Miniprotein binders against Probable HTH-type transcriptional regulator ArcR (arcR). Designs and how they scored, part 2

Target 1, 263 residues: Probable HTH-type transcriptional regulator ArcR (arcR), of Halobacterium salinarum (b0r9x6)
Amino acid sequence: MDPEAANNGEPRRITSVLNAVEIIDAIKEHRGITLQELTTELDLTKATIHTYMATLRQVGIVEQDGDGTYQLGDWFVPVSNYARNSTDLYRLGREEIDKLATQTRHTAHLVTESDGRQIVLYESMGEESVTTEYHLRMRETPRKLHTSAAGKSILAFLPEGRRETLISEIEFGTESSTPIGSPDALREQLATVRDQGYAINDEEEIHGIRSIGAPIRGRTEDVAGAVSVTAPKTRLQNAEFAGEVPALVMEAANIIEVRLETA

## First folded at step 6 (miniprotein)

Design a20 (from v2b with A50V)
Fold by ESMFold2-Fast, scan of step 6:
Formats: C-alpha cells, structure tokens, sequence
Structure a20 (fold): chain B 263 residues (1-263), chain A 90 residues (1-90)
C-alpha cells in the first residue's frame, strides 16, 4: 500500500485506516515485529502505535507472542480462504494445476493479477519439487509482473494502455541474475510471449531456477491469470524446458480458459 | 516413427484450422454458442497434439522434431485464443 498516494477525484482517505493497513503490512514484511521496530519503520509515536495495537489485538487481527513480538492473528485465515474460494479462477483451475504438477513432477502455480501485481492463488507440488523459503514467501507477497514467467504471461496480454503504464513504473537495473536491460527489451519479450503463447524465465528471478508460464484469457478481460511450472535448472533441461513442458503449461491454461468461458 | 507422429500432429493442426474457419462463419452469424462448442473441439485437438508431442519427446533423441511439433501446438493455442477473443467482443 502506498501511504502517500493521492486519490485525486476519489473520496478523501481515512488516515487511521491507512495506518492500520501499514501496520499489518509491516508485521507481514518483517515476519513479526516489535513496538520499537514499528516506530522506526512507520515514523509514528509509540503512543500512537500502542493505541492501534490495542485495537487490532482486541479484534484478533494482531497477536503478541511470548517475547513481545507482534504477529498477524488467525482472523486472516478464513478471510483469505473466502477471498480465494470466491474466485472462478481458483475453483475452475486448481484441478488442472494438480494435474500439471503430477505430469511435470515439478511445482505448478495458478496466478492472478491484482493492481499490477501477481498473486499466487494455488500451488501444487510434483514428485520432484522442493519447497524453499522463497516459494513460501511467493504465496504471501504480491510481486511485480516482469521478472516471472507467470507475470510476463499476464503482462503480455493486459490491454496495451495498462501494460505500458505498468512498464513505465519498472526500474530497470542489475537486481536480478539476468536482468532485462530496458523497457524496449521487455516489450520485445512480451511480443514473443503473445506470438508463441508462453513465457520463459531462465534464471531471471533466481539463480538456478527455471519457469514456464502461459496466460489464461478471461471471459471479459484480456487476461484472467496465468499457469506456470517452476523447477531447479538441474531438473528441467533441454527438450523438456524447450518443448514438452511449454506444451503442458499451455494445455493447462487453455483448459482453464475454456472452463471460465462456460462458467 | 518420429515422421509418422509429426505427420499425425500436422493432421490434427489442419483439422483445427478447418474448425477455426467454421467458427468464424458462425461468429459472423452471431451464433456464439456454436463458436464456444467449436472452441472445445479445438481444445480437444490441442490436447491430442500435446500427448503426441510428449510421445515424440520420450521416443526421439532429436530436439529439432520436438521443436517443430511444439511450433504447431503454439500456433494451435494462438488460433484458439484468437477465436475466444472474438467471442468476447460480442
């Protein structure tokens, strides 16, 4: 959330609500946070934060563990399940993600887009897959679209105006192992995705990890989400990465797309 | 054999192309229900193509033939998406 964002043309934002959201995001980002750390992070007084914490604890949104660290409460678990389960994409797609994970023996993801960020709706682990701390965080954090196969699949099929707006917000640099050097280089990659029907991530996000993604076209939107398969480079080689796996990923995305059209 | 499998994939692709032409005619008549029905048939052809590509990849030590087969699958999926996009425009 951007606390400094101006909603020009919209109703005036309520500061106390924004502060509560910032506190929740800070707890999540730091995987638990102390009162002192919150005062430093949010530039709010201890008295103000204490008042927010008392309220959030009263309603069960925030909890404090034995060492004084604030954590997010279980209040979010049923809310998260409701939000996910309310989507046609999750209900109609998860079976195909399970099938894809089984067929490839790797990790398969069902991804949606919200406010220009990718969100993982579902993850299925194949026989050869390994859960890393990175994969756990991927499920917990909305991520930029341009560095993942699923994200590039989505970005490639967003309406042109929205796609260009999102590209303009990207800072191009050397933060990844194989960074995309410029906006034009990204546009060329996205044109290839539109032409061939799938996106690749060859260690672009994480050294040693490869991914293949394909877009799911929505009923009225240009893209509803994406399907991807992710694996260590040592387990996803040659013909599989270049041939068989893209076909399986595109098939899964296409099945989900057809189901969405009939829902 | 690899050539026979690739030929079977090409034949499925050609069948899908014919379905696409039929779907375009139905789309111009405003029969979106039939367009979606043909999209499902094209999807089934795509599934058959993927199965054959997997078979080709398992049997063949020739990555070039797998690449050719994959190119046909990608084109098939592209055509299907184009068809679904037309249906959404209505």
Amino acid sequence: as target 1 above (263 residues)
Amino acid sequence: SDPETLQEIRELFNEATELMQEAHELYQKGDLESVLRLAYEMFLLARQMVRLVRELAEDSGNPELVKQAMDLVREMIRILWELLRLARDK
Scores: ipSAE 0.000, ipTM 0.241, lowest interface PAE 13.3, mean pLDDT 78

Design a21 (from v2b with R51Y)
Fold by ESMFold2-Fast, scan of step 6:
Structure a21 (fold): chain B 263 residues (1-263), chain A 90 residues (1-90)
Amino acid sequence: as target 1 above (263 residues)
Amino acid sequence: SDPETLQEIRELFNEATELMQEAHELYQKGDLESVLRLAYEMFLLARQMAYLVRELAEDSGNPELVKQAMDLVREMIRILWELLRLARDK
């Protein structure tokens, strides 16, 4: 038996690598974490975690504060910058996001998709934008596609098979925090996005916040990412929400699409 | 063919020009919601033009045709921005 062939090109999983990734994720989610909290959360012994932490500290991936709390090290900062800057989407899209933020006076985002989640590649703040701790956290965490305007823009234009797979993995409940209560309701919204060319988030993710997004199409009728504009509901009312901002968001997405194709 | 794709782009541009004329008439009547609706329809045409420009750029051996197509898209975006600015000011 060939494990790689049996896994359709996936190599054998190495538990120590997976444990290291889970430790990194736990540190991020808790904004710092103690050894004891790690042993409880990851169901690993204190000795095992100590061994992982010694190795991760040696290479600068993890550091320990004076109070014993583990934090992510600065090793990630240049790596993150390299990963972002290596994308054509970021390099060719950044200036259009700056223009969009200036034109709308709101917060504009450039978003890509990775493993069924949305990742913010770039954020630009317009004159009426307000920086909050929440906005900083949005850039740190991959988010679900179906609850945001950028995410729905991506989901609507993913290939049919992949879109259906991702929808099947969503848990829908009667007491959901989102207004989308079923797979069919989501499919109807996504059909509207494909027809009109933009997606709306009307307080679906956060009370009092609205967003409008548009897809950046990929070369093979796939999706490369999305552009969105986000603002408090009180700052993004009927005429802007219904026409002006969708038009500007779609324009920015179209310009980025042409740049990606002609690069 | 590349010339046929460019012709399709030109036809979409002409369609947008007709919508612009209708939008000016509605603007004169003070129907700003209809002006924004038509501006949005013109952005949909611009999106279609952008996809055709991508096809042209991907397949074309003629950079001059790609430039002509991109110039039409830029002109359409300029017209749309002008219309949106007029509607906002009012």
Scores: ipSAE 0.000, ipTM 0.210, lowest interface PAE 18.1, mean pLDDT 79

Design a22 (from v2b with R51L)
Fold by ESMFold2-Fast, scan of step 6:
Structure a22 (fold): chain B 263 residues (1-263), chain A 90 residues (1-90)
Amino acid sequence: as target 1 above (263 residues)
Amino acid sequence: SDPETLQEIRELFNEATELMQEAHELYQKGDLESVLRLAYEMFLLARQMALLVRELAEDSGNPELVKQAMDLVREMIRILWELLRLARDK
């Protein structure tokens, strides 16, 4: 959970629910966490954390390995599948993502936005793709919008007011891998994305990785999500990067847009 | 209008087809420099076609016209790939 997320005057927050979510996030971010590490990370007493862990273990949300490390339980797997499968974007988009991965031989993603972060709904790997720690991390963690091709595609086509709010919340210059140094530089890039219909990530998030993304336009000046293709720079060559792949990515996005409109 | 946008896409596709014919002739003559120049021109055409397909998809209430436009873009990409394959065979 992003603790900096805007609070718009909704009903009072339930602390025990927020604590449980923070514990779950901590386990995920650390890929397993000990009780001692958890007490260091969270502003809670050891006794309180112990009680939360006992409760979460009782219901199967958390499990403890023989080493004393807490892990997330398999309770999340069917819940995650239900949440994803319940989206029109996933159901109508997955076939086009499979085609895109096959056509490009690279990794294709179907992405949506939640709380100003990009979330991968579906990943399809082409013939030249190999599962890496990078690909696993992309699927497990909501990521920034401004550092990826899919994210910039979404950001560029969000309603202007929402887009400006999200840009104002970005910490510029804090990440060594981010080439965008200011809000105005980002706005210029996003204007280019709107003009050309696709976004580029040229090693902006991870050295040696390139991506092309295109927005899946929603109705009424909104964005439903994005499609992207990702590959090592050595395998996504300048000619493909500049023309062929953008055209394929935009085609896939357009097909999904038509399906969403008719559903 | 949708028919006008589709016609514009068709015109770009026809221009690309002419460039491909020229590229094959130059390839047979061993003029690889000119083949690469024409490949660049075809990438610009593919980019323009993709943008028009997006415009058609956003505005069109006719899925059949959108499908026809997307088929042209797909064929254009196939032609580009074929040309690049020929150029790299040297």
Scores: ipSAE 0.000, ipTM 0.135, lowest interface PAE 20.7, mean pLDDT 79

Design a23 (from v2b with V53L)
Fold by ESMFold2-Fast, scan of step 6:
Structure a23 (fold): chain B 263 residues (1-263), chain A 90 residues (1-90)
Amino acid sequence: as target 1 above (263 residues)
Amino acid sequence: SDPETLQEIRELFNEATELMQEAHELYQKGDLESVLRLAYEMFLLARQMARLLRELAEDSGNPELVKQAMDLVREMIRILWELLRLARDK
């Protein structure tokens, strides 16, 4: 193959592949979706959607419930496991996340960034952890960086140009229970994160939830991901929030960072 | 007692600042392996300080002593992060 030819322009996108991906995303976002809802949401005819559904069902990517609702099939389970297991972050980080959950007795997360959003690679539950819809949804949906401790840890250590681009795309004052009021306020928080080495979420994403996060640094100017600990405010008291948990989170992140550097 | 616990935290903090000074010297010499070893030692000190803070916060009837201990732990975390930045800069 001629590598020079690959640099001379972008290949055209294949519409049928994009349509299949949009259908998969729609099923996930709606937690199951009907043919009528798909027709309304996507710019496609019922006949076209039927053809896609027949193909996706044939290969096991999509299933249909007895009531006619489309669901994602088991085809994704081994694929998801393979994708996760193929990441250096997961392979080198999971034991530290398990240790962190055990030590804090709270929920610990290993997080990476993709296209300006945070993705949870691994979750470990400590003895005092409570499973909520919040925890379940965190694992299923890429989320914004600026409203979580893990996300702010990543955002603070992204290259300045990329960080500013992502900040410019944020709608301020509309999404969280205690929202950051402006771009400048966020920039000040991120400067504090860079100075102290950890990020705090004090009910910024969801009322009653606190989190502490720390970046996992890659090569110069890179950030590979973040580690965080999350708990209800009532279980993560001010002394632990200000002292013990930040220290443990930073230690876990640093150990993973060293493993990545020496892998 | 609470004053004794705070004093132990102060002593650990002082030990960590000495390690930070040693780390700066090793950084100037280009000995990154030793800088990382000292970073690990400082993590252990930070963990000990944090555990003592937890004991103080749970048992203490004196908010002012808890605040002093929290300030020391926060400063310790800041110093540790400064050391990690030195190791990466190289």
Scores: ipSAE 0.000, ipTM 0.362, lowest interface PAE 11.1, mean pLDDT 80

Design a24 (from v2b with A57S E58R)
Fold by ESMFold2-Fast, scan of step 6:
Structure a24 (fold): chain B 263 residues (1-263), chain A 90 residues (1-90)
Amino acid sequence: as target 1 above (263 residues)
Amino acid sequence: SDPETLQEIRELFNEATELMQEAHELYQKGDLESVLRLAYEMFLLARQMARLVRELSRDSGNPELVKQAMDLVREMIRILWELLRLARDK
């Protein structure tokens, strides 16, 4: 129920709230943004944007650094932690992700799906893990499901109608060392994931990086999320990639599934 | 030797297939807890096979033998997934 309808027959959306969200998204996408850049991007007057920024600064959602650039405030940090900690998937899964990182010595992730995109809920670093700017940015942005082993694990087990809708929105032939070439090629890969229980990303998303993922099945005909292990190709040899790591990833996913079903 | 290591891998695979047969019988009796217990035992066998394949891959000069060993591990993982899928039917 939204009582703030502007006109009879219009969607009951509050324009000022939508504008505030667009400002927040613009700051995030530009990794900081000036007043002039905001004016250009949002097609709002300088005076209007100044009013929004003054309001968002008052409540701590936005801050302005020494260069005059607007940044997101620390207000989001405890809110983000609350949202994550409120999920059964995170609470019941994080110990298995820690175990998986220890056993493989590589980076393990717990991933969920929101509005057709993958979101990293938890990351655990093994002894041989490496961090990069790309790695950090993966955790900051919801990504399309077909770009990773975790995402393909989720996509393979979504209800068919939803899966087909999401596939129809994908642009094929993107930059990658081994990109997915077509919708049919992706459908074939997803059928293999359903048949064997795990997904493979062999430098498909980024050159030199390998990943293996497995779905965490939901209570009904759905998927709750995925578990994955990621490492540089030089650290994750063919034998580990083909056998040992898939077994460990599938085991972790299965344990989390059982915990979710009995919660 | 490479043939001895491959034979050891085959023996682990055979042990896993026997556990799978037992799991099917338990599934038909509705004993899902025992089916999941056997699945965990098969995960242990799969990891043992994978370790031997990794050692064979590192030390062997015979790529065909390594491929055969890797194929057995992949088949083992596929069977394990079928067992887990079977348990979820209930």
Scores: ipSAE 0.012, ipTM 0.460, lowest interface PAE 8.2, mean pLDDT 81

Design a25 (from v2b with M70L)
Fold by ESMFold2-Fast, scan of step 6:
Structure a25 (fold): chain B 263 residues (1-263), chain A 90 residues (1-90)
Amino acid sequence: as target 1 above (263 residues)
Amino acid sequence: SDPETLQEIRELFNEATELMQEAHELYQKGDLESVLRLAYEMFLLARQMARLVRELAEDSGNPELVKQALDLVREMIRILWELLRLARDK
C-alpha cells in the first residue's frame, strides 16, 4: 500500500499479503466497494480478486452484503480493541481524557503517532460536543501531523532530524482552508509550541473549528502522543481559548506523562 | 548512588518551589502566559523527578528511599495542579 516502501536489507515483501492489505484499504476508502470498482482500482483480474475475496470472506475479514458490495467484517472490531487496549497510553490516559471532556464540555482526544501520522486512540465527548462526518472520518484515517493542534504538539517534540524529514514531505498550499504558508512559518509555530508547552489550531484545518493540544512525552526522549480539545469557534470564546482550555489540556497531558514515566 | 539520586530529586523539588513563587508574582501582575510557561517548566521538573524515581526503584535495595522519592513526586504534582488551577481561574 505504501509506494515508497524500500526493501533495503529487509526480507522480501510478499505480494499476496500486500494485495490483501490494499483490498482492505480500498473497501475502507470507498465505504464499501464492488468487484468491478475493485478490479479498476487495483489493476487485478476478476479471477484473482475472486480468489482473494473468497479467502478473506472465509476468515471473516471481508463480507458481502445483499447487493454484492464488499464490506469490512466484524473480525476487525475485537482486534482493534485489543491493539488499542494493549497500549500504556490508552490505559493510563483514558480517564484523563474523560475528565477533560467533562471539564471543558467539548470533545477531547488522545492521539498517538505512527509512521509520521497521527492516530486517534480515544475520544470523549463533553456536554456541548457536536458529532460531524469530519469527526468520524478523523478516527478512521491516519492524518498528517501539521494540520491539527494534537499533530503540531507531536511534531514540535519529535527529534529534530525526524521533524525536519517530515516537514520536507509536506506540500504547502491546499491542505486546509487557512494553510500555513511555508516550512519556515511552520518551524516558527513549532518553536512557539516548544516554548509554551501547547499548540493552537485556530481554523487552520477546518473553517469554524478551534483546537488546543499538548504533547505527552514517553519514556524515550521522544513523544508518545498528545491530548487535545476541539470545539466550534462559536462555543470556544477567546478568554477560554487563551487561558482556561490550554491550562486544562496541559494538565491532562502532564498527568498522563507522569503516569507513563512511573508505570 | 541511591542517596545521590534522592538528593537530585530534592534539588529539582526545591527548584519547582522557586518557580511557584515566581508564578504567583506573575499572576498578580496579570501575566497569564508567563504563568502557563512556568507551569510547563514545573512539569518538566516533575518529569525528571519521575524518571529518577524509576531509576531509584529499579536499582535500590532501600524501600524507604523509594517512598521518600515518590512522596516528593506526589507533592510536585499537587503544586503543579494548584498552579494550573490558578491560571484557569483568571
Scores: ipSAE 0.012, ipTM 0.487, lowest interface PAE 8.7, mean pLDDT 81

Design a26 (from v2b with M70Y)
Fold by ESMFold2-Fast, scan of step 6:
Parts: sequence; C-alpha cells; structure tokens
Structure a26 (fold): chain B 263 residues (1-263), chain A 90 residues (1-90)
Amino acid sequence: as target 1 above (263 residues)
Amino acid sequence: SDPETLQEIRELFNEATELMQEAHELYQKGDLESVLRLAYEMFLLARQMARLVRELAEDSGNPELVKQAYDLVREMIRILWELLRLARDK
C-alpha cells in the first residue's frame, strides 16, 4: 500500500493535483494572476508553473488574457451548471426562489451547506433588488455559517454533535468582528431560530443590510439547506421585516421541504 | 381607522387559530394532505396581516397600536411554523 496512506490511514495525496487546485484558487483569490505572482505565492519555479499553465490552458481550465494575466476559463461554466442542476434541492427549489423574489421584490437565495460552509445554489432578483459588489462576491466563495441568516438557519438545525463541532471551529473576536461575541451567545441565537423557525440578520454581517432565513429541513434531524431574502435596511421596513417576509421565507422553505420528501 | 385596522388584524389572527385547531384534529386522523392545505390558508392570512400592519405603520400616529399589530403577526408566524412542523413530522 502507499507509505503515506499506511502511515496516517488516509489515501496518499497527489502533489500535482494539489498544485493545480492551488493555482485555480490563486487565480480566483487574485481576480487574475501573473506568472511572477504565482511563482511567489506557490513557492514553485517558473518552469514548473509554466508547465502547469500550459496543461490547464490546453484543457480550457485556464485562459491567458491580452496582458498576460491568467484567468479561469469558461470550462467551469458548464461544469458548475451540471453540478448545480444535479441537485434535487436546486431542481425542486428554483421556482420557489423566483416566486419569493417576485413576492418580496428583494433578492432571494437558495443555500446549501458543504463542509461547514454555506454555498449559494441559486439567486433570484426582485424588482427592488440592489446588486452590490458584496452580493456578487458572496456567490464566489463558500462562507461561514454563523454570519448570515441562511447560514444560521442551517446551523440551528444541523445535528447537535455536528453543530457543536462547527461552533468550536469558529474564531470569535476577529478583526472583521461579528456581533456574536461568544459561542454561548451564538447558541442562544440558534435556540431562538429553532423556536421561531427563522433566523434574522439585522446588519450583523454587513452594515446597512438585513436578511431573513429559514431552514429547509430534512426528514429527520438533518437540514438540506436554507432559503433567505436580503435587502438594504432602507428597503425592508419594520412591518415587512417582522411579519410578511419571515412568513414568505418560511412558506418557500416548507414548500421545498415537502417537494424533497415526495421526490 | 387605526383601531378598525387593528381589529381586522385580530380577526385574521383568530381565524388562523381556528385553522390550527382544525389542523391538529386532521393530523391526529393522518390526513396530511388537509394539514398542508390548512398551512397554506394560514400563510395567506399571514400575508393579509402583514399588509395591514404595513398600512398601520405607514399611516398611524399611535405607536402602541402598531406594537400590538406587530405582536400579533409575530405570534401568527410562530403558529404557522408549528403547523408546518406538524405536517413535516408525520
């Protein structure tokens, strides 16, 4: 058997595959990256990086623009669409997210969880939706669960053991501080979410932004994902925030939940 | 008037409470299809209540009446979610 796998009980990792993934992540993080920058960041020789880039370009994963900067290729677009369309959550939930955006006139999201992070599967824009750079960026990177209404909805309904593991991994009091100052404060918020059926984010993640989320529950103690509605606080009045929007978000989540159970 | 709008909201809340009682009886009989139908009817009532609360908040100079309206909507949401949970758990 492979010596590394024998040593720690895990499969041996292939360095060239890890290097390719790191290159892809570096391009995304830098929003385009030069050969020199890649060499510095990855501690690889220019010759080695050149070979990786030639290979990735040949298969369309990476492109080089007119100024020599490497960008991610369109190869990812159909792959992303396939991955998303292969989920029951997206297939059965998309229509309800469109309806929710129309009903609220704000931005609605369908969110799932992967490895303790939230991933946006689908976004629908209502008539009053405001697209900010923040909204565009939130779809590009898996985000922490505890910083959003959708994420807190998921976290609140995860099995207790997994929920506690994820809470233990949160670094509280970072420079980009959340309003949640401690594990116990978060646990109290999550208990409220379980009691009332929805989560609120009143400028907790981004100043001037409000959101409401509700979990899409699984058939047992599991959670499949969440639905949320997001708007600038100036566009989401107290009556909508306290009553109408939570009801609409919970209805959308419940309809999707029922469809998943009967699929 | 503000008192009339609040009364209309209270009447919608009472109607939802009656639907919840009916849903519990149907749940005990195993009629999940009817429970889901009633959940949707309660959702429609919640939408009407939210609209009236918005009207009250926009037009009213009486913060106490607005607060009472918000409290009723919050309780309606709790009841609605409890009903949806019952339909799911069966």
Scores: ipSAE 0.000, ipTM 0.169, lowest interface PAE 15.7, mean pLDDT 78

Design a27 (from v2b with M70F)
Fold by ESMFold2-Fast, scan of step 6:
Structure a27 (fold): chain B 263 residues (1-263), chain A 90 residues (1-90)
Amino acid sequence: as target 1 above (263 residues)
Amino acid sequence: SDPETLQEIRELFNEATELMQEAHELYQKGDLESVLRLAYEMFLLARQMARLVRELAEDSGNPELVKQAFDLVREMIRILWELLRLARDK
């Protein structure tokens, strides 16, 4: 999270709240963090960090394990569930994501967008899905839109002004095994997504993995989120299988879109 | 007006019917990619139709007219699923 970007042009900010959020983010990014590492990363004194940690521990947001390493507390689990369950997208979409995972036998995702990043709202594993550390990390960290099928589906249907702003912030050619070479190449791909109704990720995020995504449009928004299916490239390379998977992904997205429109 | 909105919904339904006929012709020619493209066009029509039906339901004082609009949306959804079934043909 970038607190300064979040508060640009806004009313007075409370530094202690920003520091608490940065501590929480640091614990998450480090998979647990020591007092010394916190002091170094946040450029705060040990006394100040002790005060924050004492407070966060008192309210159950942070815990300390037997090694002295700080960890996030279980306080976040019901809060996360509440936040997710409060979205129309999750409530109306979950069943279709489960069905999609079952039908394809692969991993299906329901994705939303926040601050120009994709966030996995729900994940369902099909019978042939392989759970990897990568998939766990995907759920814990907002990711770029332009390197995933779900993200490109969202990006393609964002309002043009916002889409162009996000494209201008991308550093091309640096962060994927099969990078999109330029802004114009990405714009061409997004035009294809708008024309055909689905996006393909061909090893752009992780070698050997392909994904197919489709946008979900909301009542009052140009795009509410996306649905995707992820599988090994070998399974999504077969013409018959590839044809079936895009159709199933688009069907799931359309059912969710219609439910959002008629809710 | 309600009659004008219902007429717009019927026009979208007729367009969907034409897409379905085109999809069957393309399927017979083995052009699965084009069938999939037409499925996407059907999504756009279904979305527009659902929005109009919602507006009609919110503003209309005529329950029978609202029912006719919902019946058309149900039929459009059936056509959409039939089109997607063609796109998934082995």
Scores: ipSAE 0.012, ipTM 0.488, lowest interface PAE 8.6, mean pLDDT 80

Design a28 (from v2b with D71Y)
Fold by ESMFold2-Fast, scan of step 6:
Structure a28 (fold): chain B 263 residues (1-263), chain A 90 residues (1-90)
Amino acid sequence: as target 1 above (263 residues)
Amino acid sequence: SDPETLQEIRELFNEATELMQEAHELYQKGDLESVLRLAYEMFLLARQMARLVRELAEDSGNPELVKQAMYLVREMIRILWELLRLARDK
């Protein structure tokens, strides 16, 4: 969202709240941040930032390490859990994600969309899953929709007007592996997703990683989220990748969709 | 055997197409609750079909049979999506 576009309407936005949010985002983006780095990132004086930090520290939103680096406080952990647990998607979907991880022996994800980005609501690890720095980052950061199987599943089933708006904002050619070359190439992939019911990521985001995703449809033209299974390509071989895993992913997504429809 | 398992998968697909025909008739009558019930029945068929595909993939050394089975699962899921769309759109 464009903050200027949001602010030029009614009602007014409160600047100090926006500044606090920008500080929180800066801490997360830099994985900890110094006062000096904050003054470079934000158009605020050191004295002003110091006052914000004192306030945020008082309420436990921000902590300061022994070296003076600011970190996000544990205050966010129960808030994040509350936000996630309050979603029908998480409550009705998590057991299917656990089953999917068990059945495939790989990592399964429940994903939702917020403001044109994918957010991981739940991760379940099968017995052959391994933790990676990439996996941790994926859970911490809203990600682009067009470079993952879950994201493409969501993008394919978003209302057409919103889908086209999001596609127009993509900078093609910045992907790290097998990039989608153009908006039309992406539209063709998304048409295939709508036709076959699942999306494929064959090393499109990270070399050596494959995933398969399927959409969880909402009650209108909107999409509620997606289910995906992710594994190193060496552990997700062609027969599983082309056959069994897509079927299991689509099954899990459809179970969750029916539960949402009948909730 | 692989041919027997593939035949079972095809029979489940045929049951799904029959459910879709019933759902279309119910949709025309405005009975959306019954359409949702048939969506649930179709979900159960899709789940059974997925189990058979898993068995075929585990046991079969023939990738062409697995691809045929996967095509039928894809079509089954597509039919389920059409069914749910009918219930939502009207």
Scores: ipSAE 0.000, ipTM 0.224, lowest interface PAE 17.2, mean pLDDT 79

Design a29 (from v2b with D71W)
Fold by ESMFold2-Fast, scan of step 6:
Structure a29 (fold): chain B 263 residues (1-263), chain A 90 residues (1-90)
Amino acid sequence: as target 1 above (263 residues)
Amino acid sequence: SDPETLQEIRELFNEATELMQEAHELYQKGDLESVLRLAYEMFLLARQMARLVRELAEDSGNPELVKQAMWLVREMIRILWELLRLARDK
């Protein structure tokens, strides 16, 4: 057999690997999941799932609580740290996020984009930061770009073709706090972000929470990520919201941008 | 006083517009390092303006002065970001 001809086709996807990933995602999405719930969600037999779980438990990827609920194991903690620490964005950005949190006294985030969603790489809490269950969950889930200041900053500076593709996939008119009503309304907001250099989230995701974000531009017209500051509306008043905090956020983003370009 | 604080903000804005003009000349010469340095200087001016706006907002009984000050800071931020975009486009 000719080795070049043998390797010319696309590799077959391995179903057992895909099933394992789907099990991991299901545990995360349900914040723990029972064998019965897994059987229903994945359309697999109880015996088949039991076999997957036995293997994942043996290697420490999954563990089972006393009540029979499956949880993700500690195996992920050092892997997550390795993945984060291996990014230039995290290594070059972390100190600026710490400074930003100190300067504003609020929560600062370093965010990257992956597959059209925002992922929090780093969070630093200032002296006046308030952490809620919601904020903890936000770090565990890739989120849509259009609902946050960091996400809008990224979306505004993505290449136009990719930006339009992502906008076309958004469902508008949701019941959540002050949602953007249409694609054209979002495009108008993103044009403002490009003009002024920062994005605003004024209770658009959560009532009573405000955020300001700025993009970290990449080497091309693409975006490496974003920086944001988040605070309760009562602690981020109009003067700081329109002036000081945007300036600080843009400075942090610019410094990280320069470091990425010189690395 | 409120009028003096607003005047101080206006003076910082004028200083930043002068830095922007210098940055355009340096950009034409291809000196991006200096453009980035001036962008950082403009950011420091914007930071000073923001602190004065907060001071004005806390002390002022005149919402119109606060609105004027906030507009100047917003315009400064817009100019700063245009400058940073130019520096990166090279």
Scores: ipSAE 0.000, ipTM 0.166, lowest interface PAE 18.1, mean pLDDT 78

